# Miniprotein binders against q56419: the designs that were tried, part 153

Target 1, 326 residues: q56419
Amino acid sequence: MEGRTLEEVQEEVFKRHGVLVPKKELEDLAKALEEAGLLLTEKVEARLKEEEEKLKRERPMRLAGLSYPEGEREARAFLEAFRASYPGEGEEARVLLMPHLEPSRVPEVYGAALAALEKTPPPERIYLVGVAHRPLKEKAAALPVPFQTPFGPALPDLPALQALDALLPFELFNTPLAFREEHSLELPLFFLKGRFPEARVLPLLVARRSPELGEALKVVLRDFPGLLVLAVDLSHVGPRFGDTPLTRTLAEEARRRDLGFLERLAEGEPEAALAFLGANPTRIDGVEVVASLLPLLRERKGKVLAHRLDLEAPTLSAVGAGTLVL
Key: E = the ipSAE of ESMFold2; O = the ipSAE of OpenDDE; V2 = 0.75 times the mean of E and O plus 0.25 times the DockQ between their complexes.

## First folded at step 12 (miniprotein)

Design c_79
Fold by ESMFold2-Fast, scan of step 12:
Order: C-alpha cells, then sequence, then structure tokens
Structure c_79 (fold): chain B 326 residues (1-326), chain A 108 residues (1-108)
C-alpha cells in the first residue's frame, strides 16, 4: 500500500467491489503479510502447483450449492424454473450469446437461452467462449479436461482442441489456473450440459483481442461443426466498476447501448456493433470476445430474445445481460 | 419526476413494508423525516435537506436489513434515495457517501 493511506485503499475497494472493509482488517492483513514475507509466497506457490496438477485431470465444480444445485434432480428442476421464467419459445441457434452473470439475478435472460437451446438440434460439440477474469499468459486459452457438472462431466473435444491449437501462433493450453475459478465458463456450461448432455466442449477464455483465434475457429468449425456460444455480460456501470453512481437516466443509456450493440450483432454487422460502442462508450464485458470472433459473426442474422439491466443494490451499480441467437 | 413526488414514492414503499412488519412507530419516524426534507426544500434550505436525507438513508438500510427485506425492495429503495439525492444537486462524492453508509448498514 505504498504511497496510499488505508482510507484511500478502503475507498478504492468500495468503488471497485461495493464492499466497505474496516481499516483494522486492512491493518491486520498488512501486518500478516509483512510478518510472513517470503514464507507466505512459498506456501502460495506450493498450493498453486498442487491446484495446477489437479487441473490436468479435471475441472471440479466451484459454484455448486451456491449458484446452482449440486444434485442432478435438483439441477433439472432449477433449469425448468429458469425456462419457465421466459414467456417465449426461442429460436434455433448456430451462434448463441448468453450471460455469465449470477443466474438468479437475471432468470428471464437465462430462460431465453434455454428456450433457444430447446429449438436447437443437439450439437456434437459446443465452442464455449468466455471472458478471462484472471490473467492469461496469451490472448486466449483453453483447458482440455472434463468439466464437472451436476449432469455429469462435460467432456473435452480433444481432436477439435488439438486442431485449434495447431492453427494458433501461441500455445492454446497456456494458463490452466485461470480455469480453476471461472464463472464465465461454469455458469453457461451448467445450462448447456443440462440441455445437451452428450455434446463435447471446447472451453475457451479470451483476455485480449485475438483475431487469429476467430480465423482459426472458422477453419476448425468447417471440419468440426458445432454450436458457438459467447458467454458474455453487457454493460458494467456504477461505483462497483469505478464509474459514476447510477441514475435512472444513465441506466436507460446503458440499456440503449446494450440493445444497440446486440441489435447490430443480430443484423450480422459485428464491426458496426463495435463501432457503435466506440461512438457511445459503455463498459461491455465481451467486447474482446466479439472483436476476436468477427469472422464467425459477419452476415449471420438473428434475434435478441431478452435483455435485462440488473441493479446491484446498495452499490448503485448495474450489469447488463442478454440472450442473442444468430 | 418531481423531487417531492420521488420523496412521496420513497415514503410509500418504506412505510408500507414497515407497517406490514409491525414497525408502526418507526414508520411514523421515517414519515416525519421525509416531511422535514420537504419542508427544508420549500424553505430553500438544501443543506438541511441533504443532511436529513443522508441520515434517513442509513436508518432505512439498517431497518430493511434487520427485517430481512427482499432484494427487489432494497434495490427499489436505493434507486429512490439516489433519485432524490441527484435531484437535490448532490455531488458524486456526496452520493458515494450515502452509498457507503447504506452498504455498511445493510451488511451489518
Amino acid sequence: as target 1 above (326 residues)
Amino acid sequence: GDLIERLEELAEEVIRYLKEHGEEELAREIEEQIKDIIEALKSGDTESAIEILTELAETIARVLHRLGAPEELVQKVVWLIYDVARALGMSPEQIYEIAKRFARAIER
């Protein structure tokens, strides 16, 4: 906390995370870190190596019992409840954009995704593209192991992943630890596995724009056809995200920007969608994903099935979520 | 809409919930504080209105937390408090202060 007071650290945490941390707790943490020194670093490194070794075999559930039920029967009832929250019938998807926000916050939006999956023939494989919430060594990464779900393990499509790796100018399997706690993959995968239990998956994370990923995926999809899923949230506005406290006017602006972005994607104009955001700035989670996947989104027309702006009280912040079928 | 209309909406939402949970005395206290804000505004005393609103926001947060209010009600109340604060011409820094006090109270 060099060059900063504890009050400044407390304020920054509140602005970024909506949590007011007592100064005493920050003082106690700083003292513990100082006392532990290199021993704490060595213990952390040892734990990370152990966790990385476990990830060579499988990716365990992290949000079971928190964001979705652990048991298969309860998980099935949960999916049915979310589907029931959306009054529409959905549309067949070759490309599906869905959120990765906590499902209970936007049940109608996940319900719309489920409606689209009901109208979609079972794919042999799902290209699940999420957003990296932890640093990656490269612009994108994948983890070629079974991902556990209440519906059984989602098995990796190893031939398709290897084909993709071969076409990329970087090592695709570069940051296993980034997948240990990654809700942008785990939450959509819960819904996808529940609907398509036999589909293999390509779990992909994007941290930075990778046009080479989109070009490679276009090639791989010709030989290994499947459903492309973009697991992205939309506007992030308010103090939790380092922004001005939300007003009804600013919330309506965020909603308009989310819809303007989605509508341009639905018209098969992803470059126009990105340009729209550049002219009308908003913090949309997934801009880097869309920018990476341009070759897969061009000239694909579709429909926006749902959109919601979820207000995070008491932080005066909001996150947009939507379901788009292409 | 109108600032007074927003204060009346805030009163209606909070007072209804409190009365439904047997907190009639606290409902009266909150109603009186909102009337005090309206009176201060009619007198051109914006500084007093801001002070009363800041205290009221913390009181409402503590009570809603104590009674286990549903998330949708908490969100609606936060929005109404924020709309009033903005309409009063409060700076982003002053609104951050209300938000921090509200967040701390609801986590307690």
Scores: ipSAE 0.000, ipTM 0.270, lowest interface PAE 12.0, mean pLDDT 83
ESMFold2 (binder alone), alone request of step 12: mean pLDDT 79; pTM 0.747

Design c_8
Fold by ESMFold2-Fast, scan of step 12:
Structure c_8 (fold): chain B 326 residues (1-326), chain A 108 residues (1-108)
Amino acid sequence: as target 1 above (326 residues)
Amino acid sequence: GDLIERLEELAEEVIRYLKEHGEEELAREIEEQIKDIIEALKSGDTESAIEILTELAETIARVLHRLGAPEELVQEVAWLIYDVARALGMSPEQIYEIAKRFARAIER
């Protein structure tokens, strides 16, 4: 603080409380507050660095006991219950779009994804592409460590990740801390590891449109074949997301928007899918992933297996979720 | 420097595991190949160093796979090879080729 600022504080205290605080005491207080702030900053920075070092070895479960059971037996029963919630048969997937929303909110949608995985031959590796909910140093990132699950660790496909890194114009392994708490990877991974326990994983996050990621992945997938999974949610509508309160009309519009988007992807027309969403930016995190992966989605036809708009009545908000196989 | 230190780390990790599993002669062969890489680098022959590393990466991967090495060790070795390749200034295509060969060798 400057001396003039301290004089203003001194005057305000005198006016409110009739006490004249010596400027020296105000200076000492300001210094103590600055020193306390510095100590808190140092502690936070030390803890973040410690966490970052731990993430170089493994990624622990964060949602076990909250979004899914911690024990393997209970986790298996949980997974089978989700499959049972979907009455249909799956289709073989070369590309799977599935949600990362809380599973209990949209059980039939996750059940449809499980049905598709049942029809899919076990892949050697899974390219799991989620959405960054925290800033990344680059447009995309990966964390090349074992991800813990109730079914055992999901092991990274290190050679495939290194091949991908080699083709990118930026460092792929650039933001370990972004993976510390990332449900867009953890929740789909629970289901994927439960169905394909031997598959290795490439855990990828997209923060912003990265066409170079899609181009590199097209090359890598040719030489390192595997299942591509887009772990994305659809429409985000309502005050919870900084938008207008949900009405029946807005909910119907969101459902039509989601289905129109998914149906165009199913026709192998990802550019048309993006254009269909219009010029108005909505909080649809799947857009950045789809825009990044265009080369992998073009001319690939498939089927929409399920869609639900999860209504959160108390907040007048909703999140769309769907399962698409290509 | 950094590159030679990474090559020494790679040697120590692989050779330790091989010796612990009774493969002392193979450990010596790998140690000699790593020394050949270091000697090539000291003579300014980066091209030979790259060729030896590329062949060695696949050989190490095959040996670790045949011995049933734990996943943690395979990952550590893969990272050391990758770090050496990057430190050598290998092109994206050359690093890609190493990754492809390593993956083929450890196929499960």
Scores: ipSAE 0.365, ipTM 0.764, lowest interface PAE 3.9, mean pLDDT 87

Design c_80 (at its last look DockQ between E and O 0.22; V2 from the best seeds 0.00; counts 0 for: pae O 8.0 > 1.5, placed apart)
Fold by ESMFold2-Fast, scan of step 12:
Formats: sequence, C-alpha cells, structure tokens
Structure c_80 (fold): chain B 326 residues (1-326), chain A 108 residues (1-108)
Amino acid sequence: as target 1 above (326 residues)
Amino acid sequence: GDLIERLEELAEEVIRYLKEHGEEELAREIEEQIKDIIEALKSGDTESAIEILTELAETIARVLHRLGAPEELVQKVTWLIYDVARALGMSPEQIYEIAKRFARAIER
C-alpha cells in the first residue's frame, strides 16, 4: 500500500497500542505537520536565495584557517614551505595538471606545481578547471566574481568568460551555490594567486563530460591566451570511496593507473590516456575534466614532475595526486 | 523596454564617470553614440545598432582603462554591454567579437 487514509492510521495505532486516537486529533496533527513542513521548506528556499545573492558579489574563503593560513604573511610562508618540499626544478607550463586534495597530505606534489609556476611566465589569465563536488544544472559552470584569497581577491576575467559563454550551447553562469564550498577551485587557487597575483581567473567546474566545453575553450584560449590548469585528483581507492579495503595489489594497480594515465597525457595522447584506464572501476577524479578538454590536450608533450598515492590508514583508503606539465 | 533601460544605465554610468574626470568631450561622443543606437532601434535598423554598439564597447573599454577606472565600474560596464548585446539578438560570433575587443583594450 503506497498510501494510507487517516482512518487506516487510526486503526493501525489501535491494533498496535490499544489506543483509539480521535480522527479530529489525527487531522489536526497532520495539518500542523504539513504547515511546519511548508514553513521549513520556505525558510530553506529563502536561505538559498540569500546565499545566491551573496555569491553575486564575491566568493569568500571557506578553508582559510583550516587548509591554509588566513594572514598574508603566514600564507606566503606556508606556500614557500610547499615549494621547499620539492627538491627539483620545474618546467614551463602551458597546461598544468595539479591536485586539489588537502595540500598537507601531498606537499611534494604541490611543491612540484609551484616549481612549474616559477618557470612559467606570468599569464594574463588562468583557466582554472576543477571538479564539481555538488550537482550542476548543466555539464559545466563558472562563477564570474572575485574569489577571496589571503593574497587578495582573484579577479574574474569577465570578457573571456563572456566569450566562452557565447560559444556554449548552455548558460555557463549556472548553479552559483555549487561554488560556495568547492575545494577543487579554492585550494589550487591559493597556490596560483600566490605565484601570479596579477592574473585574472576563469573559475570553471566540470560535473559531466562536455566536448562542447573543450571545443569552445580551444577557440577562447587562442584569442584570450592564458595558463590552463586542470585541478584534479587521481585514483580514489578503498572503503571511503565505496571500494574494498586497500591492499598492496590495489595500491599497485592505483599507482600504475595514475602513472599510465599521466604518461599518456604527457605524450600528447589524451584519448590513449582515457583508454588506458580500462573497464570499471575507473576512479580517477579528473576523467570527466580530461574527456571534456581533449582538444586542448592533443599533441602537447610534457613531463610528469611528481606523483604520490596518499594513504588514509584509518579507512584503508588512498587518493592519488600528481603534477603534470604540458 | 529592458534593452533601452540597459542602454540608458550604460550611458549614465560611463558619462557620469567621464564628466567626474574632466572628459566632457568624450562624454558627449559616447552620449551621441548611445543616442544613435537608440534611434537605430526605434527605426528598426538593428544592423546599425549592432555596428555602433561594437565600436562603442571598444571605445568605452579603452577610455576606462586609460583613466584607471575602478574595478567595480569596469565589471558593471562589461555586464551592461554583454546584456545589451544579448538583448539585441547578436549572434554568438558577434558577442564573442565584442568580448575580444574589450579584453584587448583593458589588457595589462
């Protein structure tokens, strides 16, 4: 039975508890619960609209004091400590793949990204492509407002964002609320703003494979040149991600998956990189991002600067992270 | 309705800033170009309106950049121009061209 009348509810209570609740009391209770539910829904909707209005002006820091320091001086020292964690020199990047997981877990990988940024001429703009961790109304989205950082606001490149929006078959500036709490943009942006304080940004999220985004970005990047950053994590393995507990074999498979994927990207063969991942479960965070950006990744050769599979011992899980320069 | 209101808002923002910074001649020129767009729209000459808007967008960007206009004003003007272009029914290629010219004018 998918539905019940008040009379059926009354009968069930009597049979279970030996109490006959007057129909009028059940009616009054149902009405009160419906009114309370409607008021709660209205309040939730009002809060969401208020939050959306705030996001029309700026995107505040959410992870300051948690994943990075709030103060500019402390933030600068923090950033330099990550650079120091990587013993090598970087390479100039036209495309940079870097992680977005908690930086303290893979400091050498973020250090490698910083090394690459040191060798890269300051770009006019940064195309920062992250992974949506909340649903989007479309396959991709952008939030065209200043993003606050300890180094000052990262200003949006409005003309480039508008050029991109004009070429897309969907509204680019959708789902502002998806950006309220989005570490795949905030964490890479901290490092990017620290190294390129004058660069404007295009903060982009990909939720699902969008070939039209890649084709549009190829056109836009030609006329609005800049640094393309893919902020993606690699393998996600173990129970925290709905998988079996991490074993040496699964860790080995994850490392091979990550490195094989990155190496094929470094050869300028993104389709081969996607094919290498093979059958399910393929749990590389950035698959949808790479699949969307194929036109920007083809025929670009580069180098894998760093890779780590970070173990989360309490959950027998792990997340892969890497730095790739193209 | 809304299109004319957006054009008037664009005019008010830009002309106010220019007059406050001693650019009375440029303020008059921009005011006249916006009036020409409105007149073209009233006569059903959407093609002329698009041509004037495209040139005007680049001119506004160049002038605001030269005067060191505040970021808040540049952003507001950029959105107003974008909204006007969309309301005019400009093609994706035409809107893209405006964005490209605007970006070049404000480039660091």
Scores: ipSAE 0.779, ipTM 0.922, lowest interface PAE 1.2, mean pLDDT 88
Fold by OpenDDE base, look of step 13:
Structure c_80 (fold): chain B 326 residues (1-326), chain A 108 residues (1-108)
Amino acid sequence: as target 1 above (326 residues)
Amino acid sequence: GDLIERLEELAEEVIRYLKEHGEEELAREIEEQIKDIIEALKSGDTESAIEILTELAETIARVLHRLGAPEELVQKVTWLIYDVARALGMSPEQIYEIAKRFARAIER
């Protein structure tokens, strides 16, 4: 490493490529490079360049065999099992809010999303709006390439993506490497592609609230109608997120915030939903997405189908997940 | 200055590709249209510049698609066109019309 720290390498990579590489990945790479006697920076750059070039063609599965089955037959059985975990019936969705949390943690919440999709006519396209867990160069980004799934590739709607880019005051097609490992798109897309194999997809990430995105999408949706999906989690509480271990009081507050947020969205009052959260003390993940999509959420009435605050016992932390149809 | 530089970049990318693929006549036509845009801008005729750009964008989209241009080039050219359109002061509706025309040109 020629005297550079992993943090310095991470910063340099971020500055050059707009991607925050996880420290663990850098550690593993550093170890491999030390063993190989290679300069960390050149090899990291070469690898990132190769990954970026690959992302010009397709986004490969990263969580196949981990979060969901890789094989199509097994993946179909997986969908059926998740649907079975929700005992209720769904409703037709024009807007679907669903989680992007590890599916095994909140199966009935994904089951509720599948139930809603059963009642939804097959859309021509899906606007899939996830949360950027890595820095973006702009407030929002898109990746206009096929996303691999066990059900075949989810193909991008290039005409609709181009229309959206044209209406935005910033470059929409930025930070492609941020999509490489972004689970907020991959996990929901598994369920969406499984249900709607012929739908084209607009894979979008939001890092910071962009009112311009919602206004642009409202215009685009006139000529390019489709299903809007908000792939967002809710509260994040406990030690993993800087809190004390989960207590009854903390869990009750997280649930109150989650449900109060979802209920106001269900009433068609997204501004009231945001106002209700205030400073967002329980760290609802979907705030920036909802704040970006206000024009699309206003005056739409819907229903909360499912909610769960899931305990991660090893860290005494919890994450909220919900399914909402509008 | 930035607008002219972007137009020159657009020209260079498209013209290079067209010449490499034997479309020399079309490359000359596009070069002339870009010159006309620059002249319109220099004369203060923004309306003419917008009209030429709108037609040029559709032509470029159709040709690149027909030639099977790599997606990277198509994206780069598309972004440059939108940047030029914004720099020309085109309204959101006008820019959206370019996008729709571009999309239609690719679907055929």
Scores: ipSAE 0.016, ipTM 0.214, lowest interface PAE 8.0, mean pLDDT 86
Fold by ESMFold2, look of step 13:
Structure c_80 (fold): chain B 326 residues (1-326), chain A 108 residues (1-108)
Amino acid sequence: as target 1 above (326 residues)
Amino acid sequence: GDLIERLEELAEEVIRYLKEHGEEELAREIEEQIKDIIEALKSGDTESAIEILTELAETIARVLHRLGAPEELVQKVTWLIYDVARALGMSPEQIYEIAKRFARAIER
């Protein structure tokens, strides 16, 4: 009823239906609609608050039975099948870049990550850095609660998270609801928890590049040593992502951008890796994480273990995934 | 008010657990230290409160680890110590140091 008086509504009803609805009845209807809108807003806000409070205690599995098995025995077999999909050997990682794309789409890329973990001494803790797919109140966030997995809860490293929070110019524990459906943490965590069942986790999300996060993490990692994991995907090309249908030329460009990015990271040159992408024409989604973590990536040389640009046939689109050890 | 309530909650949780596990002398010592923090706050002696809290945090972590305290209790105590440290207005470096001491005490 924006821009209309009750008299205008009354006149319109009379013109259309030949009935004069008393002004009181129209007023009662408008009041009821307004009250219903307020109740709907209150119900949504109450539900959102309830979910937020639950996430302050634990983060439940959202993808069990969809992306990986719910049962522990089946989950362990699933883990071993993915390792078998990569016939090569890994290398010890102090930093691991791995995907968060649906595992069944890139099995050998996750297998390469498992191969790297086999060569990596079990860490006391894992700094798991994903990409926020929901807005955060700040540039980055953490959720300092147990994350459920088929292998049991991945416990948070509360002292390390609190040390990190203390060094940041913003509250690190700022957006619990952003973690509710965040697969960039859940999917890599399945593999990490399966291989390092005793490691505690720092579950971190980056929405926008934060130099402060990288500087703080460099300090925290010296006193709280552990494995740094960048859980990121690479190129996103094709109609699902705003391009024309996938062509050989577009696929070759996406592959070139993916590999050039990874290779420069492997040379310990993260600034060069970002510069190589320019305007990021193939929409590599790891750029904000890499840009945040520059102090941890500089001068750290390593190796690209795997890469795939995986076709989404129904959408004529593709997504790149890779495994990098540093 | 809120700071004192958090200190009292910390005391209640830790002291109850210690008494249940036969650590009555340590429970009395920790109770007195928390009362000393509260008294320092009432007198405006924030510096003393910070010093006592810093030593107490490591002591609590070490004892809870030695006794095999349930993870839920360790997490609750870790949060209470962090909240108290922030409410005391401790610097980022001081809070970082408490977190580091706590972590080392529970890591073996």
Scores: ipSAE 0.695, ipTM 0.892, lowest interface PAE 1.4, mean pLDDT 90
ESMFold2 (binder alone), look of step 13: mean pLDDT 80; pTM 0.758

Design c_81
Fold by ESMFold2-Fast, scan of step 12:
Structure c_81 (fold): chain B 326 residues (1-326), chain A 108 residues (1-108)
Amino acid sequence: as target 1 above (326 residues)
Amino acid sequence: GDLIERLEELAEEVIRYLKEHGEEELAREIEEQIKDIIEALKSGDTESAIEILTELAETIARVLHRLGAPEELVQKVGWLIYDVARALGMSPEQIYEIAKRFARAIER
């Protein structure tokens, strides 16, 4: 027990259970727990070091057979089914905002993204910006290795990543382990690689707002043109996210905030989109990405193609998802 | 030091590939340019080393592209050049220029 004496532990056990545990037994237990803790730490550190070395060579699929099919033929049929879920036509994208939550929950939203990609000329490279779900040492990170997909490996654009790293005040390739289990990159990448198999990728994670990332990307995109993809989810409401159970009023508020955010981005007013959210009470996870990429989003007009607030009935919670073309 | 070891590793990777593809004269040219970088570094002429590396990076990229080199090799060579540039203490602008020239040379 951190900060507690063995005598205090002994007293608490006596008061709750009516037995006095000898101090020697508590001393022996504490020593055994400390020794076991050291061995466990050594084993965990060895495994993490091994995983980190593997990630220096390639990023394997984690969600194949779970969120998308493992085989190429099945994966292509899956992608076509998602496109078919959206009855409309897309618009050409220079910037695409798309979700990263489980695709089966919002097939029409991913279908809208696929429709936009159909209208978009094949890019030389894709700047794929996701949200870090694990801590990062710096505000942002990248992993410059092939990412495995059912359509073959998505190859990193090494010169563009190195150019970006050169302009940043921090080391871009700083946290390989953060990419081990990162669905905000893996799920959008499945769809992007299926539609643009020859495009190279810059897989980027934002953990905290980084204006320096947006300024550097503005420079890099001029010399290394490509498609910018913001892989972000919208509102997160309900008990699963530390909120009250979902009511019609809360769902309406989430939908209103999602759409108001997207509409202001579509008008080329990203600062207005952030201001509209204020304290971000419905927890739109795109805020840190948008705040980082302001120089790339200003004065760029577009269209919201799809939006859905998906209900997770067992938890009385919901997550918003949308497709925006700029 | 470590910098010279990385330059030697860069030479070994590129020269091996070129010789395997019948480009023996070009392999000798690149080997001599890398030796020139090492000699400049040993004499304390870092500016000459930077100038030679910048031109060499573009030359290597063009050659690998022309020969249809595997992506794994192009990426390995790209990392070695980047590591050498950083170890030389090149400015962000100089490293950016190398990356841009390398990218232009391998466009398809």
Scores: ipSAE 0.362, ipTM 0.773, lowest interface PAE 3.8, mean pLDDT 87

Design c_82
Fold by ESMFold2-Fast, scan of step 12:
Structure c_82 (fold): chain B 326 residues (1-326), chain A 108 residues (1-108)
Amino acid sequence: as target 1 above (326 residues)
Amino acid sequence: GDLIERLEELAEEVIRYLKEHGEEELAREIEEQIKDIIEALKSGDTESAIEILTELAETIARVLHRLGAPEELVQKVMWLIYDVARALGMSPEQIYEIAKRFARAIER
């Protein structure tokens, strides 16, 4: 290690590449390099550069065989099973809020999203806005390459992405590596591509609230109309997320917060939705996305189709998930 | 230097594709327009280059789309035109207009 700690290597890589490499990944690499007597920092940087170059061409599937089937036939059956898990009918969506939580944990919520997509005319493009789970160099980012799915590649809408980039005060294509492992885009995209195989996509990540993103998107959506998808989870409660073990009372409070938030969005009142969360806005990972997209959510009325608080008994924790059509 | 080299390389690929698909007259026109853009870039006549680039952007995207060109080729053309527009110092509004022309050209 030439006298360097893993924390120092992690910090140096973040400073140079804007990516926070997981400590376990660095530990695994350090263990492998220990046998060969190689420099950790140099090898980490070489690996990241190689991965970044691959992302210039395409974004491969990472969750195939884990969260959804690899084969097209099996993937189609999987998608239809999720639709069948929701007994209701959908509503046409101009804006769709759906989760990015592991689908098997909330099948009826994904089923509700599929029901809404059935009622929605095929869009020319999908603005897919997820939550960055890794640091971005800017408040938001996009990766303008084909994203692989079992239904074929989801092609980028390059003109719309270039139009968006032109209006932003920062470089939109700023952190390719943040997209290498990003379930908030990959999981919703599986369902969206299965339903709208011809639609192009704008894969967008929000790390911090960006009012300029919402203002730019309002302009771009006028000239490049499409379906806006907010891929966000709701309440995060319990020890897994740094707070106290889940009780019946805390679960009821989480459900109340989720539904109050969604219902205010459904009334076309996104500022009221954010205000309703009061002192706990950061406990819903969709807050930064909603706060960024205010101009697109105001005065749009809709309907909450589904909500579930998924209970993770071993950790006494829970994550809220919902489907909202605007 | 790098941008001009990329422009020359992609131009050769596009012209070859057009000729292979019966668009010999258009291939000749595009070859001449690209030479004009390169000369304008070398001379610093950026306004002339901007006019040619804006017209070329819609034309080449429309024809490649009509011929069913590989997605990779269409994407490479759009990226290069975007990079050239930025290098020429085009305004956000001008770059936005090029993007609108691309979208219009590849409508399905």
Scores: ipSAE 0.655, ipTM 0.868, lowest interface PAE 1.5, mean pLDDT 87

Design c_83
Fold by ESMFold2-Fast, scan of step 12:
Structure c_83 (fold): chain B 326 residues (1-326), chain A 108 residues (1-108)
Amino acid sequence: as target 1 above (326 residues)
Amino acid sequence: GDLIERLEELAEEVIRYLKEHGEEELAREIEEQIKDIIEALKSGDTESAIEILTELAETIARVLHRLGAPEELVQKVAWLLYDVARALGMSPEQIYEIAKRFARAIER
């Protein structure tokens, strides 16, 4: 069928541009393009393999100089400025829900998280649960390597990660490449490492609800106690997210939806929080994380410290962010 | 066929570090325990191999922590122990127990 396609191309070029390209030249061109495509595929595959091998050793910073400062001194001043943006005192956290969107968009929300961390005794380890923005081979994954930060590397808690892997019906360390560019872990980790420089980390991504993860984590947290952090954003509304342009009414509905969700979590009723979202559970980034971690959230009461709906006027879109302590 | 090679690599890493830090007696003790694991495996006594490995994991973690071993070494040893445990066909509960004992030994 390829020969007929080339004849059609030859005929179209002649009709449109008055140039007769010999069929052999078109065949040679098609072959060269196919060979170039094969070489490009081989180069892409080789590049991905190299990146995967690098990720077996460490996870480098990707957002340094963009979302936060590269230098340690500048990074410390940056954290202090965010803390200062929140006038409240905070509350001790055993479970912390915090955002992962661009910090400069909601400084008071990150400031509330920092206030909670100031009230929290330094944990031996942090279970940092983010949202996968790239496909995972399984419902969840972890990367057991040092994550670079301006405050030094956040070291993996290998025994706790191995314990977790042992309890799961799937390989936990299944998609290293998904961690190469993952802001749902990198941005919260910047703040967590700044506050708890000695804490080890379990960097976890959820792509789809995994009740198995929540059940395994409940067991692991008993024997490997630590701070559980849900790094999730709230409502995503407007054209940037495939929705209608934001109006004042839709923004008010998004705020009500966010707060209703958070308040139900604060009452220790995560199933009620999920049910409250009704027909559109996927509108909140954290739905799959909360659904996976139900056993860790039930009957745990707390407080909503901050909430903001960040408005993007140029796109008529918005993203909700909140800080919840349980 | 790499299980014995992984056990030998584990032995070499730990024993070298202990000898470099004046723990000759402990290095000899750990070397003997690893040899016992290898002999148990060669004789088909996987159950004894698992028991010795579980005790050895806690001992190694405690000693490395006491000596202030570099994080890179602690991580390498933790992964070698995990790889050996999985290669031995240890159950999820048995692997979990090793991880728990290792973690308790290296707590701050």
Scores: ipSAE 0.513, ipTM 0.826, lowest interface PAE 2.6, mean pLDDT 88
ESMFold2 (binder alone), alone request of step 12: mean pLDDT 82; pTM 0.787

Design c_84
Fold by ESMFold2-Fast, scan of step 12:
Structure c_84 (fold): chain B 326 residues (1-326), chain A 108 residues (1-108)
Amino acid sequence: as target 1 above (326 residues)
Amino acid sequence: GDLIERLEELAEEVIRYLKEHGEEELAREIEEQIKDIIEALKSGDTESAIEILTELAETIARVLHRLGAPEELVQKVAWLMYDVARALGMSPEQIYEIAKRFARAIER
């Protein structure tokens, strides 16, 4: 009905239903709909302001009881089951790339990440870099509050976050609401907190390529050493992502692209990894994160521990997931 | 005004915590330093205020860490230090240095 006059609406109702609605009733209805829209907008704004205020104190669990168990005992058993899904041994990580895809879909990939964490000495802090699934006011953001988990709250490293903010040309603490529902942080954090319960965290989201973030993080990591975690998924293929339906050929191309990307990162060549993707027009949600963190990834050699392409049959789509240690 | 009020309120909370944990001498020293910083701020001696506050923040962080103070109290001190530094127009390098000192004081 948008873009139609009241006279046109009245005429259409008469033609279809044989009822002549008085113009005054249509005017009253239009006004009531406009008032309802204004009230809905006011309610939404009030709710968002309330949620924003709550996020100044803590970030509650959103996926507990859905993607992982709410109870600590059940959560511990769940984590151990994922570790058991990977038959190999891990490698010590200074940088860990792991997925944020629904864990139950790629248990062996999360198991590989857990294996790497078993070989890694407990860090003082974890730099957890995820992908923004909601708009940010700036290229990147952080939320400096405790993140609730079944293993207790993951406490923020406030001094390290403040040091990072001081070096950036934009306000780091700029979009609290983007963190209200953000699985690229919540899902990896579940596993990280289960393995390193004493580590503080820097929960970071990247929306767009920010070389300034990478340069600042290089400085901060020197003075505030910790584990760098890139929580990114790989290839996104199929109609769900605006692409053609998945075929065996496209699945093989996606696997080749994911592995080519990861292997170039493992050689300490992140620019080559990005160039490899640029030659092959497939969407990988980790591109903006890797492009932002180039200074931290150059000349760091490592190993790809696991890779899987998760097939979503109902949509003929797939998402790639991998574990890389640097 | 607001900044001085926040300093006074947090000071009372920290001093109370220290006294409750047997640190009477440190509580007295911190109370005196806070009075000095407030006087410097009121007199417009911003540089002296920054110097005193920077040392005070490190001292409080170290003592609270030693005593195993609640996370919420440590967070309040970290935020106050940061907000004061920004409000006073400190350089990125100066803010960074304060954050680094605070972090080292509370590391496990």
Scores: ipSAE 0.674, ipTM 0.868, lowest interface PAE 1.5, mean pLDDT 88
ESMFold2 (binder alone), alone request of step 12: mean pLDDT 81; pTM 0.774

